# VHH binders against q9y6x5, part 330

Target 1, 379 residues: q9y6x5
Amino acid sequence: LPPKLLLVSFDGFRADYLKNYEFPHLQNFIKEGVLVEHVKNVFITKTFPNHYSIVTGLYEESHGIVANSMYDAVTKKHFSDSNDKDPFWWNEAVPIWVTNQLQENRSSAAAMWPGTDVPIHDTISSYFMNYNSSVSFEERLNNITMWLNNSNPPVTFATLYWEEPDASGHKYGPEDKENMSRVLKKIDDLIGDLVQRLKMLGLWENLNVIITSDHGMTQCSQDRLINLDSCIDHSYYTLIDLSPVAAILPKINRTEVYNKLKNCSPHMNVYLKEDIPNRFYYQHNDRIQPIILVADEGWTIVLNESSQKLGDHGYDNSLPSMHPFLAAHGPAFHKGYKHSTINIVDIYPMMCHILGLKPHPNNGTFGHTKCLLVDQWCI

## First folded at step 16 (VHH)

Design ga108 (framework vhh_7uia_1)
Fold by ESMFold2-Fast, scan of step 16:
Structure ga108 (fold): chain B 379 residues (1-379), chain A 124 residues (1-124)
Amino acid sequence: as target 1 above (379 residues)
Amino acid sequence: QLQLVETGGGLVKPGGSLRLSCVVSGFTFSSYAMAWVRQAPGKELEWVSSISGSGGSKYYEDSVKGRFTISTDNAKNTLYLQMSSLKPEDTAVYYCARVQYVYHSGTWIPFDYWGQGTQVTVSS
């Protein structure tokens, strides 16, 4: 039978939560599988961009989902809603479920993963749920496992997305040990439910399962605000995205807007598009605006208002607080192996290898994940 | 016509042993995972053990792990549950079930066909 893979994301699961809290179910999963302690995500360290990088192996400038809020200067289209189903935004790359379905006798299934309820290159996931945050983890798990069990052609690639611990990370901040402990214990219990369901179905030893996340979380404060209204008048620019990476579309000369912003705050870097650091791989796309503002870790950009967010992400991808982890179990993976770091774009070619798919050109390096796999030798 | 027939239940003392059998007809036995599920008096159905269609992978609920052994004889189309070190808490009707999702009463459930059940009573 063809290899099968279930890819699970817990949004905003900061890697060091694994060291600060107890996860008995996840620890049992890792004992007979593999753990990558840090995954270096792509810049901007936000939900939609990083979820799409996981399934395409591309930097944001290459796959076109460059933020959670975007403007395309060529077509004059706006993207700002999780329910925006315009294929235009997603068509600059080919996600793994599309490749999986276009190669012989394969189906894909999806429970809420970003992009899976959108037809991309005229192909939508064979089985999917329209995005709705109110749908329980149990219902998502029941649908995914039913589709893995009851599909023809067989589902060989399935995705499962859950909004926590990101929602609570924003609300309470990652330093709120009481509330974060409660949330993370519930997530560990959901991992236990997932494993038990797969054992009940007779699938556990024959299914490859990856548990990962898109980014981490850092503590914010009312004492760490950057008020853009103190820097520049609203009449000078259109705001495409605000915090912690502001995307600025000038209404006047770009140089004049840049000069007004450049020295406004010691806790914010201001870049002309062509001056954005090469290490971000965040420059070569029409959806990246002419001026980008990057706040320092823990600082929030506001428009003459307070922010209720006690935690946030989107910051520099070199920051350990922005990094998630990856754990995996199944016939493709070694047992009891720990690896220090991979890039988030490396997940895609690894998954293609597991499924026997030919990957589209991508920014990942298969060699970085070889030590995780039983059919590979690492040096 | 699909049929699952359980046998082997009975009354045993704590610490005793029983072997349950489920004879299957009407489908290709080795193509499906098979499960044992139990229902104690006044309780919900509880999954006990599963075996993959190949017979290679065996799984147990934590409370029975090390005490129960699931196995198959594909040539005889028979599923077994060897129970040892039985406890009063193991008292239940034990059902043989085929693992395949079916839509029932507004939801998908992971077992499409069940046997009639066999009673296991553990008491002094």
Scores: ipSAE 0.583, ipTM 0.868, lowest interface PAE 2.1, mean pLDDT 92

Design ga109 (framework vhh_7uia_1)
Fold by ESMFold2-Fast, scan of step 16:
Structure ga109 (fold): chain B 379 residues (1-379), chain A 124 residues (1-124)
Amino acid sequence: as target 1 above (379 residues)
Amino acid sequence: QLQLVETGGGLVKPGGSLRLSCVVSGFTFSSYAMAWVRQAPGKELEWVSSISGSGGSTYYEDSVEGRFTISTDNAKNTLYLQMSSLKPEDTAVYYCARVQYVYHSGTWIPFDYWGQGTQVTVSS
C-alpha cells in the first residue's frame, strides 16, 4: 500500500523550548527519528501564513495568505475570522492535500489545519473537521486515526493542528518559566498520547509522522510600546493589520502618510511596498498594503492604549525566537539524526517526495531535507 | 461467524508466568492488526499490546514492556500473549481484539470484534 504521512502542528512552539524544558515523550520520538533544531519560517511569522507555507512550499506573497487580517485591493474584500472560509483567499496556491487527492486513488484527512475546511480549486480535504478551538486534542486524534485506518480510497495524507503553546505564549510570555513549564509538559503528554494511539493501532512503524510548528514566541512588555496615534491621525489611513506588522492603507496621498510615519519611532521600520526588503519575499501580492510598519523584536504597535500581550510573534523571520523546530519518525526517516536548519518552505517538497507526489512549483529546495531521508544520498 | 476465543487464564503467584491464546475464525488473520486489552476490577479498559497484521511489528503499553510478548501463529489463526514477571496489578480479564474502527453508541472505537475474555489473577 502507498506511503502514509501524518503532519502535526503545535502552534507557537519556539525551537529553544527544547533546550530549556524537559520533553521525555518528544525526546523518545526523536531518539528513533530525526530532529531539525531550527526551521526558518516565512515573513510575516504568523499562524495562517506559515501554516499555508508548510503545505504549499510557497512564500506568503506567492500563496496569498499574507497575514491573519487581510485586505485585497483589487476585489476590495476583507479577510477576517468570519469569512476565512471564502475560497478566494486560499486559491492562489495548491496545498498538498489537494495534490494528494488529485493524483491516483488517494484521500486526505484533516483535524483543524488552517485551510482544510475550505474548498480550494474546487477540492476540499476528503475528511475534515470545521475549525472549532473547543474540540479537544483527543477528539481530533480519534478522528484522524479513525480516518487513517478506515478509509476507501485510503487516507495517505493527514493533518492535526493544536492551538498550544501559542495561546499560553501570548498570555504569559515565553519567559514565564512556571506557566510555560506546565503548558509544555501538557503538550509533551499529548505527544505521548499520539505515539501510544499509533502503537495501539499497529500503525507506528509504518506511518510517517512529522511534528512541527509555524513560528516561535518573543517576550513583550508595557515598556516596549509604539503608539501609532502619536505618529499619524486616524483620518489619514485605514488600518488593515496592527501588530507587530502594521498594514496601512492610505486615505490620502501615500507619500504624505509615509512621511508622517517614517521617523516616528526608533523601534519600527516603515516601508513603502516596493521598498520592503527582498529577503522577506513579501512584496508581490495585491493583499500586501502600500505601507508596512515592522516593529523590532518585543515591541508592540498600539493605538493610544496598553497591550495585554506578554508574548507575540509576527516579527522578522531571521530572529531565532521566531523559529520552530521539526521532528519526524517513520519508515522514510533516519533514526537518531539531528540537522541544524531548514526553511519552512522545504517541508512541502519533502512531503511530496515521501508520498510519491509530483510537487507544484514551489520555493522549497529538496536538497535541504535529503539528509533526513533513508532513500536519499546525503553529502 | 467471526469468533475470537481466549484461553490460558488462571491463578498465578507474583513473579509467575502465563501464556494467553486467542483462536480466531471467520477472517484472514494476517490482514489485521490484533491487540490484547484488559479490564481490572472497577477500572476502565486498558490497551496492553498490539501486533501488526504481518507480525513484523509489536507494541506494548509502558507498564508491560519487557514483561509481556505478543506473537502470532498464522497457520493456527492464533494470537498469543506470553506474560512474565506478573504483578498483582496485572489482575484483569484479558480480551483479544481485532484492530478496526467501528461506530458504537455515539463514538468510534478502535476494536470491532472482541473475545469473551479470560481471567488472569495474580495473588500470593
Scores: ipSAE 0.603, ipTM 0.875, lowest interface PAE 2.2, mean pLDDT 92

Design ga11 (framework vhh_7uia_1)
Fold by ESMFold2-Fast, scan of step 16:
Structure ga11 (fold): chain B 379 residues (1-379), chain A 124 residues (1-124)
Amino acid sequence: as target 1 above (379 residues)
Amino acid sequence: QLQLVETGGGLVKPGGSLRLSCVVSGFTFSSYAMAWVRQAPGKELEWVSSISGSGGSTYYEDSVKGRFTISTDNAKNTLYLQMSSLKPEDTAVYYCARVQYTYHSGTWKPFDYWGQGTQVTVSS
């Protein structure tokens, strides 16, 4: 029988939460598995871009999901979290579930992972749930475990997505220890439920499980706002994305818009597209707008309005506050091994190796994850 | 038509052994994972052990690991739990249960069919 893998994401799970809060169930998982303390995500450090990078191994400029809000000037199409089902946006890459289904006699299953309810290159996950935030973790877990146990051809790759602790991180901020403690304890209990459910259903010994996240969270404040309206009139540009990375489409000369913005705030960097730092790998895609604004950590870009968010993400991917972690358990993984850092694009070639799939060309380096795997030599 | 019937319970001294059997009708084990679940007096239901539909994978709650063995005989449609080194804390009603198999359920529970239970009493 082919190897099986379940990939689980808890949205917005900042890596250092593991050091500041108690996770008895997650610690038991890690004790018999592996932990990567920091995963360096892709820029911008947002949900849709990073979830797609995990399953494609590509930087955003290569896979085409360059933000949570996008505009294509040729087709005049708009992308958002409420308008994400057009295959056009997803077709610049081949995610692992598509590759899994197109190689040998295999199926994929998905509970809410971004992109899995969209046909990509005319291929949709064999079993999937249409995105609905109201569906409980238990129902998502039920469907995934049932599909893993009772499918023909067999489900060898499965994904499970959960919106917390991101929603609470935005609402309370990561420094609200009372509220975040409650939220994170609930997540640890869900991890306990996941492990117990897999054991009850006879899946645990033969299943590789990865628990990870797309980004972290940083504290925001009403004292750290950048009012874009104080620097430039709405008539000069179209706003494609706002905060903390603003995507500006000029309606007048690009240089004139740049000159109005470049001195707007000491807490924001203003880039012409060709001047975006190479380390971001955020330049070579038509969906990246002509002017990009990048706020400093903890600063929020606003349009003459207050922000209700006490926490946010999307900031520079070099910031530890933006980093998630990765924990894994199963027959492919060492037991009791701790690793410091990998790149989020490295997860894809590792998963392809575990599943015996030929990866599409990607930006990950398999060597970075070798020490996690029992069938590989540590470098 | 679908029925689970447990037998093999009884009174045993600490350190003793019992074998529970669950005969099922109306379905086959190759299609479902099966479990043993117990309930001690005044306590919540506690999962004890599970076996995959193929019989190739077995799982145990930590307190029974090394003492209990779950197995199936697919030709007889029978699930077993061999219990050894029994302790007073193992005193409970033992239920066999079928792991749920549905494609879409808004109120999922891990088990969809249960037997009537068999009493195991470990007494000093």
Scores: ipSAE 0.000, ipTM 0.336, lowest interface PAE 13.8, mean pLDDT 89

Design ga110 (framework vhh_7uia_1)
Fold by ESMFold2-Fast, scan of step 16:
Structure ga110 (fold): chain B 379 residues (1-379), chain A 124 residues (1-124)
Amino acid sequence: as target 1 above (379 residues)
Amino acid sequence: QLQLVETGGGLVKPGGSLRLSCVVSGFTFSSYAMAWVRQAPGKELEWVSSISGSGGSTYYEDSVDGRFTISTDNAKNTLYLQMSSLKPEDTAVYYCARVQYVYHSGTWIPFDYWGQGTQVTVSS
């Protein structure tokens, strides 16, 4: 029987939450599995880019989902995460479910992971749910476990995505202990439901399960706003993305736009595309705009208005507040092992190894995850 | 052809023990996970325990873990549930079930074949 893997994401689950709140179900999961305390995500630290990096092992400049709002300079197409199903945006990489279906003639299943309701290289997940935030965790869990249990060819790779704690992190901010405690307790209960469902189905000891997230969350404030309208007139540029990383497409000379922006606020960095720090791996793609503004942690870029968000993400990926965690359980993983840090791009080659798939060229390093795996020499 | 027949239920005092048996015919249960599911009076169906197919891994709902033991005897085509330290809240009809999703009455359910059930009553 081929190995099976279920990849679960709780959007916006900051690693630090594990130390400040109680997670009895997640702790039981970790006790018999592995925990990576910090996952260093890719820049920008946003939902669509990082979810696609997890399943491709590529930096955003390489897989092409460089933001939740994008403009492609070559084709003149516009992307919005809320409603865009054009395969064009996703075709610069091959996600693991496509590889799984094509290399081994196995099935894949998806409960709302970003990109799984889009045909990529003419291949869509064998079983999937169209994205709808109103669908309960229970319905997503029921569908994914049904597909894992009774599909032919067998489902060997499955994904499950949940919008919390990101939605509440934005609404309340991560420092609201009362509201975040309630939200995180509910998530721990959902993890308990997941484990119980897999035990009920007789799958628990035979299925590899990864629980991870795409990014963390940081506290924002009405006292930490950068008003872009105070820096530059709207007639000089087209705004492709706003906050906390603004993507600027100049309508006039690029140098003139840069000069108007570069000293506007002490709480943002202004980069010409070629000057974006190499450590971000955020430069070599036509969807990255000629000028990028990067706000300091906890600062929000606005257009002459207030922001209702008390928490946000998208900031510098070196910030611990932007880091998620990774926990895993199953026949591929050691029991009771804790690891400090991996890169989010390292998850893809590890998953390919578990499934027996040949990975596409990627930015991950298999050696970084070897100590998690029972069939590898940890040296 | 496909049959699941439960036996072993009855009346027992708190702290007592019972062994439920489910005789299977018409399929190889080592090819399927098997489960015990119970329904207390006026309550929803509650999963109790599962055993994986050929792997022989066993699983329990938290409230019965350490008190109940699920097992199989392949030579006898029989699934067992050994129930110990029984409590009044264990009172229910216990069903043997094959783990396989089926579409039934507008919804997917994770059990396609069930036995007729056996009553377990725990009271003084």
Scores: ipSAE 0.488, ipTM 0.827, lowest interface PAE 2.7, mean pLDDT 92

Design ga111 (framework vhh_7uia_1)
Fold by ESMFold2-Fast, scan of step 16:
Structure ga111 (fold): chain B 379 residues (1-379), chain A 124 residues (1-124)
Amino acid sequence: as target 1 above (379 residues)
Amino acid sequence: QLQLVETGGGLVKPGGSLRLSCVVSGFTFSSYAMAWVRQAPGKELEWVSSISGSGGSTYYEDSVQGRFTISTDNAKNTLYLQMSSLKPEDTAVYYCARVQYVYHSGTWIPFDYWGQGTQVTVSS
């Protein structure tokens, strides 16, 4: 029987939540599986970019989903809907469900993972749900497990996405222990439901399950705002993305716009595209705008208005507050093993190995994850 | 035709034991996971225990872990639930079920065939 893998994402699950709150169900999952304490995500530390990096093993400049809001200067197309169904935006990479369906004549299933309701290289996930945030976790779980159990050809790769704790992280901020404890307890209960469903179906010991996230969350404040309108008039530029990484398309000479922005705030770095730090791997794509503004952790870029967000993400990927975790259980994984850190791009080649797929060229390093796997020699 | 027949229910005192049996016919028993599901009066269906078809892996709901044991006799096409340390809260109709999704009443449910049920009553 071919190996099966279920990849689960809880959006915005900051790694240190595991140390500050109790997760009895997740801790039981980890006790008989593996935990990677910190996953270093890609820049910018946003939902669509990082979810696509998990399933492609590529930096954002390489897979083309460079932000949640994008403009392509070559084609003059705008990506403003967070789940845009135009394949153009997604076609710069081959996600694992496409590889799974094309290399092995296997099926893939998806419950709301970004990109799975879009045909990518003329291939859509064999079973999928059109994105709808109102659909319950229970309905997503029911569909994904039904497809894992009932499909022909068999579903060997399945994805499940949930919007929390990101939505509550934005609303309350990660320092609101009372509200965050309720939200995180509900998530732990959902993990308990997931494990119980797989046990009920007789799948638990034979299915590989990865639980991870795309980014963390940091505390914001009305006292930490950067008003872009105090720096530059709207007539000089088109705003492609705002906060905490602003993407600026000049309507006048680029140097003139840069000079108006470069000394505007001590809490924001202003980069010409070619001056973006190499460590970000955020330069070589037409969807990256000529000027990028990067706010310091906890600072929000605004247009002459207050922000209701008490938490946000998108900041420098070296910041621990931006890092998620990865936990896994199943026949491919050791039991009771803890690992300190991997890169988010390393998840893709690891998943390809588990499924017996040949990975497309990618930025991940299989060696970084081999200690998690029972079939690998690790010292 | 596919048939699941439960036996072994009855009245027992708290702390007592019962063994439920489910004889299946009409399908290859070892090719499916099998489950025990219960329904207490006025409550929703609750999954109790499952056993994988080929692997023999056993699984339990938290409230019965350590008290109930699920097992199979493939030669007899029979599923068992050995219940010990029974509590009044275990009072329910116990159903044997085949684990396979079926579309029913607008949704997919994980059990396509059920037995008629056997009543377990735990009372002094």
Scores: ipSAE 0.664, ipTM 0.899, lowest interface PAE 1.6, mean pLDDT 92

Design ga112 (framework vhh_7uia_1)
Fold by ESMFold2-Fast, scan of step 16:
Structure ga112 (fold): chain B 379 residues (1-379), chain A 124 residues (1-124)
Amino acid sequence: as target 1 above (379 residues)
Amino acid sequence: QLQLVETGGGLVKPGGSLRLSCVVSGFTFSSYAMAWVRQAPGKELEWVSSISGSGGSTYYEESVKGRFTISTDNAKNTLYLQMSSLKPEDTAVYYCARVQYVYHSGTWIPFDYWGQGTQVTVSS
């Protein structure tokens, strides 16, 4: 029988939550599996970009999902809806479920993972749920496990996405210990439900399960706002994305817009597209605008308004607050092994190896994840 | 006809032992995971234990782990649950179930066939 993999994401699960809160169910999962304490995500540290990087192994400039709000200057299309189903935005890469279906004539299943309700290169996940945030974790889990149990050809790759703790991280901020403790305990209980369901179905010891996230969360404040209206008049540019990375499309000479924004605030960096730091790998795509503004950690860019967000993400990917973790259990993984750091793009070639798939060219390095795997020699 | 028939229930004192048996017919026994599910008076159904179709992996609900042992005899088409150190809270009707999703009453349910159940009472 072919190997099977379930990839689970809890959106916005900052790595250091593991050190500041108790997770009895996740700890039991890790005890018999592996833990990567920090996953260095891609820039910008946002939901859609990083979820697509996990399943493609590519930087955002290469896979084309460069933000949660995008404008393509060549085609003049705008992406501004979390349920945008235009394949145009997703076709610059081949996600693992497409590779899984095309190389081995296997099935894939998806419960809400970004991109899985979109036909990409004329291929949609064999089983999927249209994105709807109101659908419970229990319903998503029931559908995924039903598809893993009942499919022909067999489902060998399945994904499960959950919006917390990101929604609560934005609402309360990561420093609100009372509210975050409640939310994180609920997530740990959901992990317990997941493990119990798989044991009940007789799948637990034969299924590879990865639990990860796309980014972390940092504390914001009404005392840390950057008002763009104090820097430049709205008539000079079109705003494509606002905070904490602002995407600016000039209506006048680019140099004039740059000069009005440059040094306007000591709490943001202003870059011409060609001057964006190489370490971000955020330059070579038509959807990256001519000028980007990058706010310092905890600072919010606004247009003469208050922000109600007490937490946010999207900041520099070198910041530990932006990093998620990865935990895994199953026949492919060692038991009781802890690893310090991998890059989020390394997850894709590791998953391809587990499933016996030939990866598409990607930015990940298989060597970085070898020590997690029982069939690899890492020394 | 697909049938699951449970036997081996009864009255037992706390700390006692019972062995439940489930004889199956009408399908290839080793091709499915099998489960024991119980229902205490006035309570919801509770999963107790599962065994993979190969018989290689066994699983238990936390409260019964170390006290109950699930096993199969493929030649006899029989699933067993050996129960030891029984407690009053183990009092329930125990059902043998085949692990396979079925669509029922607007939802997918992970057990398609069940036996009639066997009563286990732990008292005095």
Scores: ipSAE 0.606, ipTM 0.878, lowest interface PAE 2.2, mean pLDDT 92

Design ga113 (framework vhh_7uia_1)
Fold by ESMFold2-Fast, scan of step 16:
Structure ga113 (fold): chain B 379 residues (1-379), chain A 124 residues (1-124)
Amino acid sequence: as target 1 above (379 residues)
Amino acid sequence: QLQLVETGGGLVKPGGSLRLSCVVSGFTFSSYAMAWVRQAPGKELEWVSSISGSGGSTYYDDSVKGRFTISTDNAKNTLYLQMSSLKPEDTAVYYCARVQYVYHSGTWIPFDYWGQGTQVTVSS
């Protein structure tokens, strides 16, 4: 009887939404499971980097997905196309579904989780959906539960990704209580649908389910813009990524570009790659550009125009607004237990333990999550 | 050919009780989760209750929780639904279903075989 795990991500689900809005279905899930109030994610606090950190247990500099837009100077490849399925970008780590398939002849299933529609180390998720944002949550849930129910060899690890509340967080900003209340209620209803579907299929008490997210969201404003064109002419550099972390590839002397940027705005920190703070673990990868600009919380870097985003993420990972939560239910987890904080890289070794897999070397610490688990002694 | 045969339906007054039975043949009964689903006149199919394979974990829709009990007798290849405190809203055709996905009419359905149904009518 191999253990089974379903990992669910609601993109951009800021931890303190749980305190400011009502979630009857999620609260029922937590009542019979566990809640981690804050998950300290990795820098930069963006979708692709953090989703890959969850399933590898690695910092971005180690797994190689260092941003949503990347340039590799060694190979001269660009990553910014949502249709880019080049394994090159993903091959610096081994995600859990690959390990799951290779260690005990088990299957993995995926509904839209970043990287699952790409062959990584010549291994693609046994069952997967090509990424398409127009596919409903219901269709994703139907496919994932079908694969959990019908597969040979059995699906023991499954992932499910949903774009909300991130899309609405960007559009309305997290301080828009009316619009965010409607979006978060819909998400809570989807959690209710998920639990009901698993009960209908007879899977609920024997399946471990983790509900988490990759990052939070902070309020932006037209009053908090950094116009990069006021700092430096476009002829001096190639822009790899813009906001709130700008990745700058100099076309002239690096020191000259740095000097033009370093005092341009009091609301932006400018780093030469070797001066990026060690606490970010964002330095040792060829895809990290020679100069990185980091905007202060709520500030947007623009090119001589307004931003339509009322909310954003990507900021310093020490900011509570950037933190998601983690809730879990199933035979591996205690019931009614609340934990304060874990690191997002700690999720991977915990999942490996639940599935009985030997983890690849990683940056997580199993001890940080042992209090969540029934088969561990917590001190 | 697989066969699921429901019995035990009928007319009952509000507050009454009925026990539905589903006799199964043609497959290894205990290796599949089994479900009861219902359809009221002019309504969509509604899931009522499920029981996991041979493990015996039971699940209920909120509308029937505390009133209905699902159980199996593996020696008799029979699935039961004990219905108590019946309400007019419980009036429906009740289907016994095997939990296994099948592709049907353009979509994946989580029940590959079900019986012809048994009518439950709750009225004074």
Scores: ipSAE 0.533, ipTM 0.848, lowest interface PAE 2.6, mean pLDDT 92

